# Ledger of designs, part 95: VHH binders against o75319

Target 1, 181 residues: o75319
Amino acid sequence: GNHIPERWKDYLPVGQRMPGTRFIAFKVPLQKSFEKKLAPEECFSPLDLFNKIREQNEELGLIIDLTYTQRYYKPEDLPETVPYLKIFTVGHQVPDDETIFKFKHAVNGFLKENKDNDKLIGVHCTHGLNRTGYLICRYLIDVEGVRPDDAIELFNRCRGHCLERQNYIEDLQNGPIRKNW

## First folded at step 7 (VHH)

Design j12 (framework vhh_6fv0_2)
Fold by ESMFold2-Fast, scan of step 7:
Structure j12 (fold): chain B 181 residues (1-181), chain A 121 residues (1-121)
Amino acid sequence: as target 1 above (181 residues)
Amino acid sequence: QVQLQESGGGLVQPGGSLRLSCAASGFTFSSYEMYWVRQAPEKGLEWVSTISSSGSTIYYKDSVKGRFTVSRDNAKNTLYLQMNSLKPEDAAQYYCATEYGIPDEYSMDVRGQGTQVTVSS
């Protein structure tokens, strides 16, 4: 249904662009039907997302939705000009290699097709924190060669909240580099 | 109270087939998106498939595409998963779920007993 996700109100709606990358992270936008359960200052609809990105002088070129449900908002709630990719992930679990590969492929494809602009890849799960931070950091580590602690610090600073799940942090720091051959 | 009862699991050899069923009660089944998820021993929970309330929109995990088919019968409040060309990697406890039965960041992870699928020669 229309229940607000647990602790959703505790998180900043949208972070800052991660410098040196095309990534920006945010919590899940909630369609209009959720607004009856929210004070005006708590609302974060798909429209609010695009307004907040624009206020930062940034532009979205792709949204990657890591939630497992379609109840929060529908692709039709987004501008037709912004591509939307759904990658179904379960909370609490480190994403499997298949999911990691899918994320990397989508990011690489976007970057190849957007060489002539500075549009951002927006990534979100429910809170825009653990699954979101894991996949962004995994990409930076595996593809861009960023040191794990540097990737995590960059994400934490730009998101405005620190990655919380120890299994995700442990995998980023000590797990294998995920190569898809 | 939402109740989901899975059945149809068993032992099959590689390349075999199984049909899982999920009997739903306690909610308006036809109004809810439904999911299949699985968990193998010593592995994390994996999303397998999503089916819209009408049955018109279906998504699959990449590794099961072309082998698994999800369907639903809203008149019978039943969800199905037809599994063909089963691989050892498919061996797991299978659960049907609404969104409330799949772990989200801070949500309760409330699932039924599921049905066990074993793939062994």
Scores: ipSAE 0.623, ipTM 0.811, lowest interface PAE 1.9, mean pLDDT 90

Design j13 (framework vhh_6fv0_2)
Fold by ESMFold2-Fast, scan of step 7:
Structure j13 (fold): chain B 181 residues (1-181), chain A 121 residues (1-121)
Amino acid sequence: as target 1 above (181 residues)
Amino acid sequence: QVQLQESGGGLVQPGGSLRLSCAASGFTFSSYEMYWVRQAPEKGLEWVSTISSSGSTIYYKDSVKGRFTVSRDNAKNTLYLQMNSLKPEDAAQYYCATEYGLEDEYSMDVRGQGTQVTVSS
């Protein structure tokens, strides 16, 4: 299927950079084939993503795609200079430890290679909210020692939408810290 | 109405093999990416494999690479998972799924009922 994801239009395309971090969250960009089903003001292509980030005076250095599908856009729709990483995650449940550690390894590797610049790590799932917010907050809590409620508040404020799934919020607040990389 | 029916699970010894099947109906199977996911007792769903609508692009969970092979027969509306060199860690209920119920938190759950895989001596 070439259908628009449910509730995709309800969310802002791109959040703001999370201060004190290299993270920026957004909803999934949709390739040209979806534009026939969208009003001009609703379009959010890969090109639109990069334009919106430039409008904030920011630059992407990595995209982490957390969607379960490859139908929304292809890596070749992105600039050749921006690395792309796919991590498959299910939309209804807390990501497993292997997924969490893969996310942490990618973030840590990017930060080590990009100490001399201020490029951002762009993270998205379908809505750029629950899976995206969970993994970013998990990184801040487990790796950077941020308090869970502070991490969640920072993400909510910068994304412009609050984490909606109680199981994700519960795991962040009361779940075990995953200390192994 | 989308319907998915898994089969082929069973009990095997470590190192054994099983072939799972998923019969799909109620939608244009050849137009959808398909997924295998699994859930061990008291654990969350774990992604295992993805296959594109044409079958040309395939992804695997790192721990199953080289042991599992996903395939599809669009003429028969059937998805397959060939599992070789099974390990105790592979024991789980296996589900086939479309993007709905996995990708979009607000979509209806359109996973099948699952088929159980047990690995034990």
Scores: ipSAE 0.066, ipTM 0.472, lowest interface PAE 4.5, mean pLDDT 88

Design j14 (framework vhh_6fv0_2)
Fold by ESMFold2-Fast, scan of step 7:
Structure j14 (fold): chain B 181 residues (1-181), chain A 121 residues (1-121)
Amino acid sequence: as target 1 above (181 residues)
Amino acid sequence: QVQLQESGGGLVQPGGSLRLSCAASGFTFSSYEMYWVRQAPEKGLEWVSTISSSGSTIYYKDSVKGRFTVSRDNAKNTLYLQMNSLKPEDAAQYYCATEYGLSDEYSMDVRGQGTQVTVSS
């Protein structure tokens, strides 16, 4: 199926860089085959993603794709200069500890290897909201020591949309810190 | 309309093997990506594997890599999961799933009844 994701049009394509971090969140880019179902102003291809990042005077150094499907776009649709990492996550539910640790390891590895630049870690799921916001906030809380409400507020403001899933919000606010790397 | 029927679960000792099957009907199976997901008691759904519509591109959860093999037979509308070197941590209800007219946010709404895998001595 070549259907656009439900509610995909309801969300801004790309948020703003989260100040004090290397994170930027966005919704899933859709390859050219989806454009027949979209008005020109609704299109958000991999190329459109990189154009919008450049318009913010930012540069991507890594894309972390949190979807568990490859139907929206292929890694080959991205510039070869930008690493792509797939972390398969199921929507609707809080990611498991293995997934959380994999995300933390990828972020820490990127930061260690990119000490000499200011390139961003781009993170997306389908809408760039729930799974994306959860993992970014979980990283900020567990690794950076950010207060949960502050992490959530920062993400919401920079993404331009609020985390919607109550179970994700509850885990961020009251769940255990995942301390092991 | 879309129907998924899992089978092949059972009780096995640590280090044992099981082969799960998922019979699909009500949609053009060969045109859809398929997934294996699992749910242990008192836990949420975990993604286990994704296989492309042609079967050429496959991804696995890190903890099962090298032990599990997913495959599909598009002529038979059947998805398989070969599980070797089973660990107690693999004990769960296993479901096959697809995204039939939904986004990947809701693909879990299109799954079968599951098949139970128990790993104990």
Scores: ipSAE 0.341, ipTM 0.662, lowest interface PAE 3.4, mean pLDDT 88

Design j15 (framework vhh_6fv0_2)
Fold by ESMFold2-Fast, scan of step 7:
Structure j15 (fold): chain B 181 residues (1-181), chain A 121 residues (1-121)
Amino acid sequence: as target 1 above (181 residues)
Amino acid sequence: QVQLQESGGGLVQPGGSLRLSCAASGFTFSSYEMYWVRQAPEKGLEWVSTISSSGSTIYYKDSVKGRFTVSRDNAKNTLYLQMNSLKPEDAAQYYCATEYGLADEYSMDVRGQGTQVTVSS
């Protein structure tokens, strides 16, 4: 299908950069074929994403797509200069260790290669909230040593929406630190 | 009403093969992406594969790549998963899924009871 994701219109397209980090979160961009189902003010294409990032005086250096579908947009809809990584993640469940380690590896690799610039890691799922917020917060807690409640507050404030899933919040607050092995 | 009926599961020894089928009804099957997901005992749902509406683009979980093959027959409204070289870690309840009517932020739109795959010596 070419239908608009449920509740997609309820969320802000793109959040603010998370201070002290290289992360910015947003909802899934929708390719041009979806625009006939949207009012002009509701459109959020890959082009619109880059325009909104530029309006914040920021630049994307990597996009991590956490959806399990390819129907919303294609990597070829993105500028050739911005790497795209797909990590297939099922909603509702806390992401498994393999997914968490893939995310951490990608972030660490990006930071190592982009030490001399200020480019951002853009992370999205369908709504840019639960899977996105979980993995960003898990990285901050496990790798950067941020306190769970501080990581969650920072994400919520910068995204403009609060993490909704209690199982995700519970795992972030009380779950084990996921180490590399 | 969307309905998905999985079949083909069973007990197999390590290294064995099984072919799963998913019969779909209640929606325009040829217009939607389809997925295979699995759930092992005491674990959450795990994505296994995605196949485009035409069948031309297929993605696999890294641990099953080269061993599993997904295909679809749009004329028969049927999705398939050929599983070769099965390992104990592949033992799970297997479900086919679609995004019909639901965003992927939610759990997979799993309408069937799934089919159980057991791998033991």
Scores: ipSAE 0.444, ipTM 0.728, lowest interface PAE 2.8, mean pLDDT 88

Design j16 (framework vhh_6fv0_2)
Fold by ESMFold2-Fast, scan of step 7:
Structure j16 (fold): chain B 181 residues (1-181), chain A 121 residues (1-121)
Amino acid sequence: as target 1 above (181 residues)
Amino acid sequence: QVQLQESGGGLVQPGGSLRLSCAASGFTFSSYEMYWVRQAPEKGLEWVSTISSSGSTIYYKDSVKGRFTVSRDNAKNTLYLQMNSLKPEDAAQYYCATEYGLPEEYSMDVRGQGTQVTVSS
């Protein structure tokens, strides 16, 4: 299937940069083939993503795609100047330690290579909410020492939607810090 | 009405091999991307592999690369997972899935009954 993901239309396409960080979260862009099922104002293609980022006076330097599927859009649909990283995650479950490590490694590598600019790390899953919010908050808590409730509040405010999955919230608040050696 | 029936699991020693099968019915199998996922006791569901509808594009979890091979036979509505050099960490209930059975934010959980893979020491 080429069906629109459930509730995808309920979410804002792109949040705002999280102040004090390089993160910006958004829902999955949908390639041109999905547009026949969408009203013009509902469309959110890869091109629309970059236009909305530009409208905020921001620039993407990396996209991290947390979906397990390749059906929504292809890396080739993105500008060649923006690196794309796929980290396969399944919904409903707290991401495993291998996934958390890959995310932290990618963020740390980007920041090291981009210390002389202000480009953003764009992160998305299907809705840009639960898996996306979990991994961004996990990074802020584990690497930057942000208090869990502060990380969650910052994400919720900047995304424009609150993290919905209780198991994700509970792991962020009370779970172990994931220190990858 | 998606129906998925996994088979081929069993008990093997470390280094052994198993071939899992997934018989699909109730939908146009050849039009859908397919997935293998697994769940070990008291662990969460883990993504293992994705295969495109044509079979031309395939992705694997890093820890199984070079050991597992996914394939599909669209004429027979069957998905396969060849598992070689099995490790104790691969012991889990294995499930095949479509978008209908694989959990995203608001979709249903894994649809099939699964097939158990046990790796003895």
Scores: ipSAE 0.520, ipTM 0.764, lowest interface PAE 2.4, mean pLDDT 89

Design j17 (framework vhh_6fv0_2)
Fold by ESMFold2-Fast, scan of step 7:
Structure j17 (fold): chain B 181 residues (1-181), chain A 121 residues (1-121)
Amino acid sequence: as target 1 above (181 residues)
Amino acid sequence: QVQLQESGGGLVQPGGSLRLSCAASGFTFSSYEMYWVRQAPEKGLEWVSTISSSGSTIYYKDSVKGRFTVSRDNAKNTLYLQMNSLKPEDAAQYYCATEYGLPDDYSMDVRGQGTQVTVSS
């Protein structure tokens, strides 16, 4: 299926860099085949993603794709210089520990290998909001020691949309720290 | 209306095998990616596998790689999961899904009853 994801058009394509971090969040880019279903101002291809990030005077060094599908775009649509990591997640459920550790390992590895530059880690699910916001905030809380409410506020402000899934918010605020990395 | 009917679950000893089936109707099966997901007692829903509409591209959860094989028969509108070398941690209710029923951001989690896999000695 080549349909546009529900409510995808309603969300800002790409947020702003989260100050004090290397994270930037965005909604899933859609390959050229989807453009037949979109007005010019609604298009958000992989090329559009890189153009919008460049417009912010930023540069991507890693993309983490949290969707469970490969139908939206192919890794081949990305510049060869930008590593791509797929972490398959389903919506609605708080991500499992295996997923959380995989995300933390990818972020820690990127930061260690990119000490001499200021390149960003781009994270997306379908809307760049719930799964994306959860994993970024979980990292900030567990690894960086950020207070849960501060992490959530920072993500919401920079993404331009608030985390919507109450179970995700509840886990971030009151759930246990996931210590394995 | 999308209809998915899972079958093939049962009780097996560690190291055993089971073959799950998913009969699909109400949509153009050959045009859609299909997924296997599972939910164990005390755990949330876990993604297990994704198979492309043609069947040419397949992904697996790390813990099942080399043991599980996903396949599809587009002429029969059927999805399969061959499970070999089953472990106690594979015990779960197994569901097949399309985007129409798989949880994704704003979609409703509308699954059928699934098929139960129990692994015990």
Scores: ipSAE 0.562, ipTM 0.774, lowest interface PAE 1.9, mean pLDDT 89

Design j18 (framework vhh_6fv0_2)
Fold by ESMFold2-Fast, scan of step 7:
Structure j18 (fold): chain B 181 residues (1-181), chain A 121 residues (1-121)
Amino acid sequence: as target 1 above (181 residues)
Amino acid sequence: QVQLQESGGGLVQPGGSLRLSCAASGFTFSSYEMYWVRQAPEKGLEWVSTISSSGSTIYYKDSVKGRFTVSRDNAKNTLYLQMNSLKPEDAAQYYCATEYGLPDEWSMDVRGQGTQVTVSS
């Protein structure tokens, strides 16, 4: 199935780098087979993603794909030079601790291996908003010690859209810190 | 109309085994990825496994790797989940789903009644 994800067109393709971090958030790229259902200005392929990142004078060093499906694009549609990590998540609920720890370990590993460059960690779910914003903010709060409201504000500003799911926001503000071990 | 019917759940002791089935109808089953997801009381929906349309590419949640095995029989339009070495943390309502049945921000929730798995002595 080549159906465009619901409300996918409502969101900006790519946000801006979150200052003081290596994160950049975007909505899911859609492979060429979806383009028959899109106007030229609505297209956002894997190639378009890399072109937009380059237009911001940035470079991707890792893509973390938080979707549960492989229908949107294939890892083979990405440059071979950019690592791709799939972390399967479903929408609507706060990601479980196993998912949170997996995300944190991937980010920590990337940062350790990329000390000598300024490459970015690109994170997306379907809309690049709720699951994406939750996991990025959870990392900033738990690992970097950022205040919850500051992390959320930074993500919202740089993504160009605000986190929409109240349960995600509540967990970030009042939930327990998920410690790595 | 797409229909999914789960079965095979029940009560098992820790370390026991169960085999779940999902009977699919109303779509070309052999052309679609299939998923197993679960929801425990007072917890959110968790992804458990993905199997490609041919059955050749399979992914598992880290905590079930080595214990659960997903498979499919495209001739019978049936998806299976073999669950071994069951732990209390595996107790949940289990659902099968297609790409359009799992929740995204604005998409439909998982479809079907599910089948209940209880792990208790």
Scores: ipSAE 0.631, ipTM 0.823, lowest interface PAE 1.8, mean pLDDT 90

Design j19 (framework vhh_6fv0_2)
Fold by ESMFold2-Fast, scan of step 7:
Structure j19 (fold): chain B 181 residues (1-181), chain A 121 residues (1-121)
Amino acid sequence: as target 1 above (181 residues)
Amino acid sequence: QVQLQESGGGLVQPGGSLRLSCAASGFTFSSYEMYWVRQAPEKGLEWVSTISSSGSTIYYKDSVKGRFTVSRDNAKNTLYLQMNSLKPEDAAQYYCATEYGLPDEFSMDVRGQGTQVTVSS
């Protein structure tokens, strides 16, 4: 499987750090085998990800991969120094409570371990938008007490693309607080 | 055309066991990652397990670790899920899927018909 994900080229590779947080969102990096199907300016490999983060004068301390597949890149394609966490999620539906719990615990653990630095938590799904935006916003709302509309606006501005799935937006705005962090 | 046929579901008491099977045809089964996913009534689709094409790399949903075991027989084009110590929370329609058959943002959902697992006293 070297097929480019549907609409992957439509999205900015990497957003900006979300001010007041340790989060940065991006679309899935694609390993070298995908590059034969891409123009040079379309390439976004794991190496390209780290170069773009450095260009923003930022540093990754953790990558959280929300895809359900291993076909896009391997953890060994990442620098040895950056922890990688896989949280398997499918698209279209709001992530279940167990997934939300796992995401919150990973973020809290990272923040506790990295109190003395400014390293970022990089979060991605396939497009770095709906599953990614949902879990980041859910964390901000449930753990940090951010108002839902403010969390969504902050994510949209920093990602450079707005959350597209109405059911995700609806759950963030009107859904219950998940007190399992 | 890709065909996936699940079987082995049924009614079981809490603590019981079931073995689910997924018979695959219409594609080179041995070349694809396979997945088990489930959906309870009025709930969303949940990922349960992933197994690599060779069967050497396996992942499980946290709540099923130690209770469920996924395996595959590439010679028979069949995927299995051994379910032990079943809980009421495991009651759902269970589906097997290929890497392109699960919902991604814009992909079509091409799962099979599924097999129903009911856990009750």
Scores: ipSAE 0.575, ipTM 0.795, lowest interface PAE 2.1, mean pLDDT 90

Design j2 (framework vhh_6fv0_2)
Fold by ESMFold2-Fast, scan of step 7:
Order: sequence, then structure tokens, then C-alpha cells
Structure j2 (fold): chain B 181 residues (1-181), chain A 121 residues (1-121)
Amino acid sequence: as target 1 above (181 residues)
Amino acid sequence: QVQLQESGGGLVQPGGSLRLSCAASGFTFSSYEMYWVRQAPEKGLEWVSTISSSGSTIYYKDSVKGRFTVSRDNAKNTLYLQMNSLKPEDAAQYYCATYYGLPDEYSMDVRGQGTQVTVSS
């Protein structure tokens, strides 16, 4: 359906690149069928996403979509030059180990194949906040050895919104490191 | 308005099979993506499978690939999950859902009672 996600308008469309990383976070782009319910200044289509990234002098090399639905936009709405990966996650829940390992594997694979460029990994859920922030921070903590509080602060600052779900924050700060499968 | 009723759960031995059903009413079933999710004791809700409105596009959680098969009968407004080679880690309460029925940041978590799957010898 064409229902605008609850509170979607309350969040900045695109954050800034997280310095020292290849990550950039954003809220879900909405395909043209949603635009009848939006003012022109509220629109954020896949095309708008790429325009905003370009305005920051950045370039996307991969999009990781963490939503559990394809109703918001289709992979066909993206340039064919940008790989798209769907990792189905349910909101409110800390992602399971299988999901965490899948995310880590995709990021590691992208970095290995993109050593000779500076393209970004774009990550989004519905609001580009809780599931998105959790998985990015989990990667930084587990793979890059970043301190949990530093990872969270970096994400919050660059996204322009703070992680809101206490269970996600608690797992990042005090949960086990997920080293491998 | 949306009503979903799961059935078909039960107790099986490891390696056994079960077929879950989800009877849908109150919406145009044939127009909606459907999902199977599960919640094991002391664990969070896990996504298991997605099936497109036509049934042509299907996705599975990696740990159930090759063992579970989702299908739908749009004429009967029914969603199915065939579970083969069941493992102890598959024991959970199983729920079917539409796009609005699953937690999505600030959306309400509106699911039915589900159907319980127990795997033990």
C-alpha cells in the first residue's frame, strides 16, 4: 500500500558520511506512487536520494535495505550501476546473529571489491535510525574495534538523530561481540 | 479490519514435518505481500519468509532455506508454510502477518495468537 510510514516526515532524508568509514545512513526512499500524499518539499524518491548524495560530493556503491517489505520502492528504481542488497529485518527487535553476520559479510565484500575507489555503503531501514544504526554500530564495534559509546556517538552525529530504542543501545554497549558464524 | 488465524502447529521429533496455515479475512488478500515470523522462548521476533502478492517472488531466512516452503492460495485467502527437516532451533510460536501487522519502528505490533511449534524427542 501507499501509506506513508508513521513519523517518516519527522526525520532528515539523508545523513552525512560517517568519517573514517564508508557508511552513510538515510530514511527509506518512497517511489512516485507515494508523492500524491506528500508536499513537494517532503518528497524523497530514489532519484532524490542520489541527488542529495551527489550534493555532498559522495557516490553510492551499494545500498543495503533493512526493511521487511518491498512496498516503498523497487530495486528497478535504482541506477543499474549501484548494487542493491535486501536484508529482511523486523523493527523493535535486536537483529539476530544470522542477520548480523549477513550484514558484516556484505560490508566486508564491498570493501574488498572497492579498494580503489571511495564509494559509500548506503544503509537504510524505514527511518534510517534504529535497525540501521544498530547494524552499522555493531559492525564498527565487532569488526573495526571501535568503542561502543564512540560508535553510537558517531552514528548519532552523522545521521542527525539519536538511536531511540533502549534495547538496541543496551545490546551495543553491554552485549556480546558477534565474531563469526 | 485485518484478521489472520494461524493453525497447524504441534509437537514433532527432530527431522519431522509440519504444515502451517494462515486464514486471512478483512482485506484483499491477493493484493498484499505476506510474511511468516516466529518467536522462540526468551528470544526476539525473527523474520522467516516473505511471499509476494502473486506468489512469484519468495524469500527465506538463511537457516530455513531448503527446508521450509511458503505458498499461498489467493482463491482461498490462505497462506501456508511447509516445514520439513525440523530442528530444535525451529521451536517457536509462528505468526503470519501483512505489511502493517509487523513491528516497523513506531508502527503497532498487531498479530494474532499464532500457532506453536515444538521440536523434541
Scores: ipSAE 0.598, ipTM 0.813, lowest interface PAE 2.1, mean pLDDT 90

Design j20 (framework vhh_6fv0_2)
Fold by ESMFold2-Fast, scan of step 7:
Structure j20 (fold): chain B 181 residues (1-181), chain A 121 residues (1-121)
Amino acid sequence: as target 1 above (181 residues)
Amino acid sequence: QVQLQESGGGLVQPGGSLRLSCAASGFTFSSYEMYWVRQAPEKGLEWVSTISSSGSTIYYKDSVKGRFTVSRDNAKNTLYLQMNSLKPEDAAQYYCATEYGLPDEYAMDVRGQGTQVTVSS
């Protein structure tokens, strides 16, 4: 279906690059068929995403899509020059170890292949907040050794919205480091 | 009224096979993407597989790739999951799910009782 995701309009379309990292977070872009349910100023298509990234003087090199559905937009709606990775992640629950490891491997692979440029890793779920923020923060904590509270603060500030799910925050602060390189 | 009824679970030995079915009614099944998800004791819901409305685009959880095959029969309003080479880690309650009628679209909609898969050691 063409139903607008619950609370999707409540969130800013795109955050800012997280300084010291290659990450930028955003909410799910919606293909043209959704625009009949949106005012012009509410539209956020794949094209709008790339326009907003360019407005920040940034360039996407990878999109990681954490939604569990294919209905919001098609990979074909993205420029062919930007790789797309789908990691199906169920909301409300802390992502499982397999999901965490897949995310880490994708990020590490991108960074190794993009040493000579400054392109960004764009990460989104439906709202670009809880699953997105969890996986980015988990990467910073486990791989880059960032203190949990610092990772969360950085994400919240750059996304423009605070992580909402207490189980996600609790796992980031007090949960085990997930190792598998 | 959307109804989903899972069946086909049971007890198997490691390396065994099971075929799960999900009978759907109350909506135009052929127009909606379908999902298999599972929940093991003391764990949250895990996504297992997604199949597009036509059946042409399919995705699998990495740990089940090559072992599980999802399919659908739109004429019969039925979703299937063929599970081969079952491992102890696959033991869980299995649910089919749909995007239809979700109040919170970032949460997976599981409406049936599910079907229990047990893998003996």
Scores: ipSAE 0.372, ipTM 0.697, lowest interface PAE 3.4, mean pLDDT 89

Design j21 (framework vhh_6fv0_2)
Fold by ESMFold2-Fast, scan of step 7:
Structure j21 (fold): chain B 181 residues (1-181), chain A 121 residues (1-121)
Amino acid sequence: as target 1 above (181 residues)
Amino acid sequence: QVQLQESGGGLVQPGGSLRLSCAASGFTFSSYEMYWVRQAPEKGLEWVSTISSSGSTIYYKDSVKGRFTVSRDNAKNTLYLQMNSLKPEDAAQYYCATEYGLPDEYGMDVRGQGTQVTVSS
């Protein structure tokens, strides 16, 4: 269905680039079929996403979509020049090791191929918060050696919303480093 | 009124095959994207496969690609998962779901009983 996701309107559309990284987080863009259920100021389409990134003087080089559904927007709604990667995740549970590995592999591959530019990796789930924040922080902790509390604080500040799921926060702070690169 | 009934699980040896079925009722099955997800003991819920409403767009978890095949029969309101070359790590309770039955950030995790798959010699 074309219903608006629970609490989607409660979140800022796009955060800020996380300084010292290539990450930017946002909530899921919604294709035009959803706009009948939204006021003009609530609309956040794929086009709106790219406009807001450009307004920050940034450029997307990759979008990683962490939702498990295809209903929100189509890859065809994105510019042909921006790669799109779907990593299917369900909410509530800490992502499995295969998902973590796939995310790390995609990020590492992007960084290797884009070392001569400053393009960003855009990451989103439905709200751009819990699954998104978990995987970005997990990458920073496991791959870049960032302290867990520093990674979480950086994500929270730049997203403009704090990670809400205690099990995700607990895993980031006290869980094992995932060495499946 | 949405009802999903999984069946077809059982005990198989490594390398064996099983065909899971999901009988759907109470909604217009042909209009909904469908999912298979699984949960092993002491593990979280894992996404396994997604199939579009028409059946033309299909995605699989990397570890099951080439071994599992999802399909649907919209005339019979039934979703299938053909599982070949089963491995011990595939042992789990398997559930079918619509988007409304899978956890999102604030959605409820409303699944049926599922069907148990055990892989052991």
Scores: ipSAE 0.508, ipTM 0.770, lowest interface PAE 2.5, mean pLDDT 90

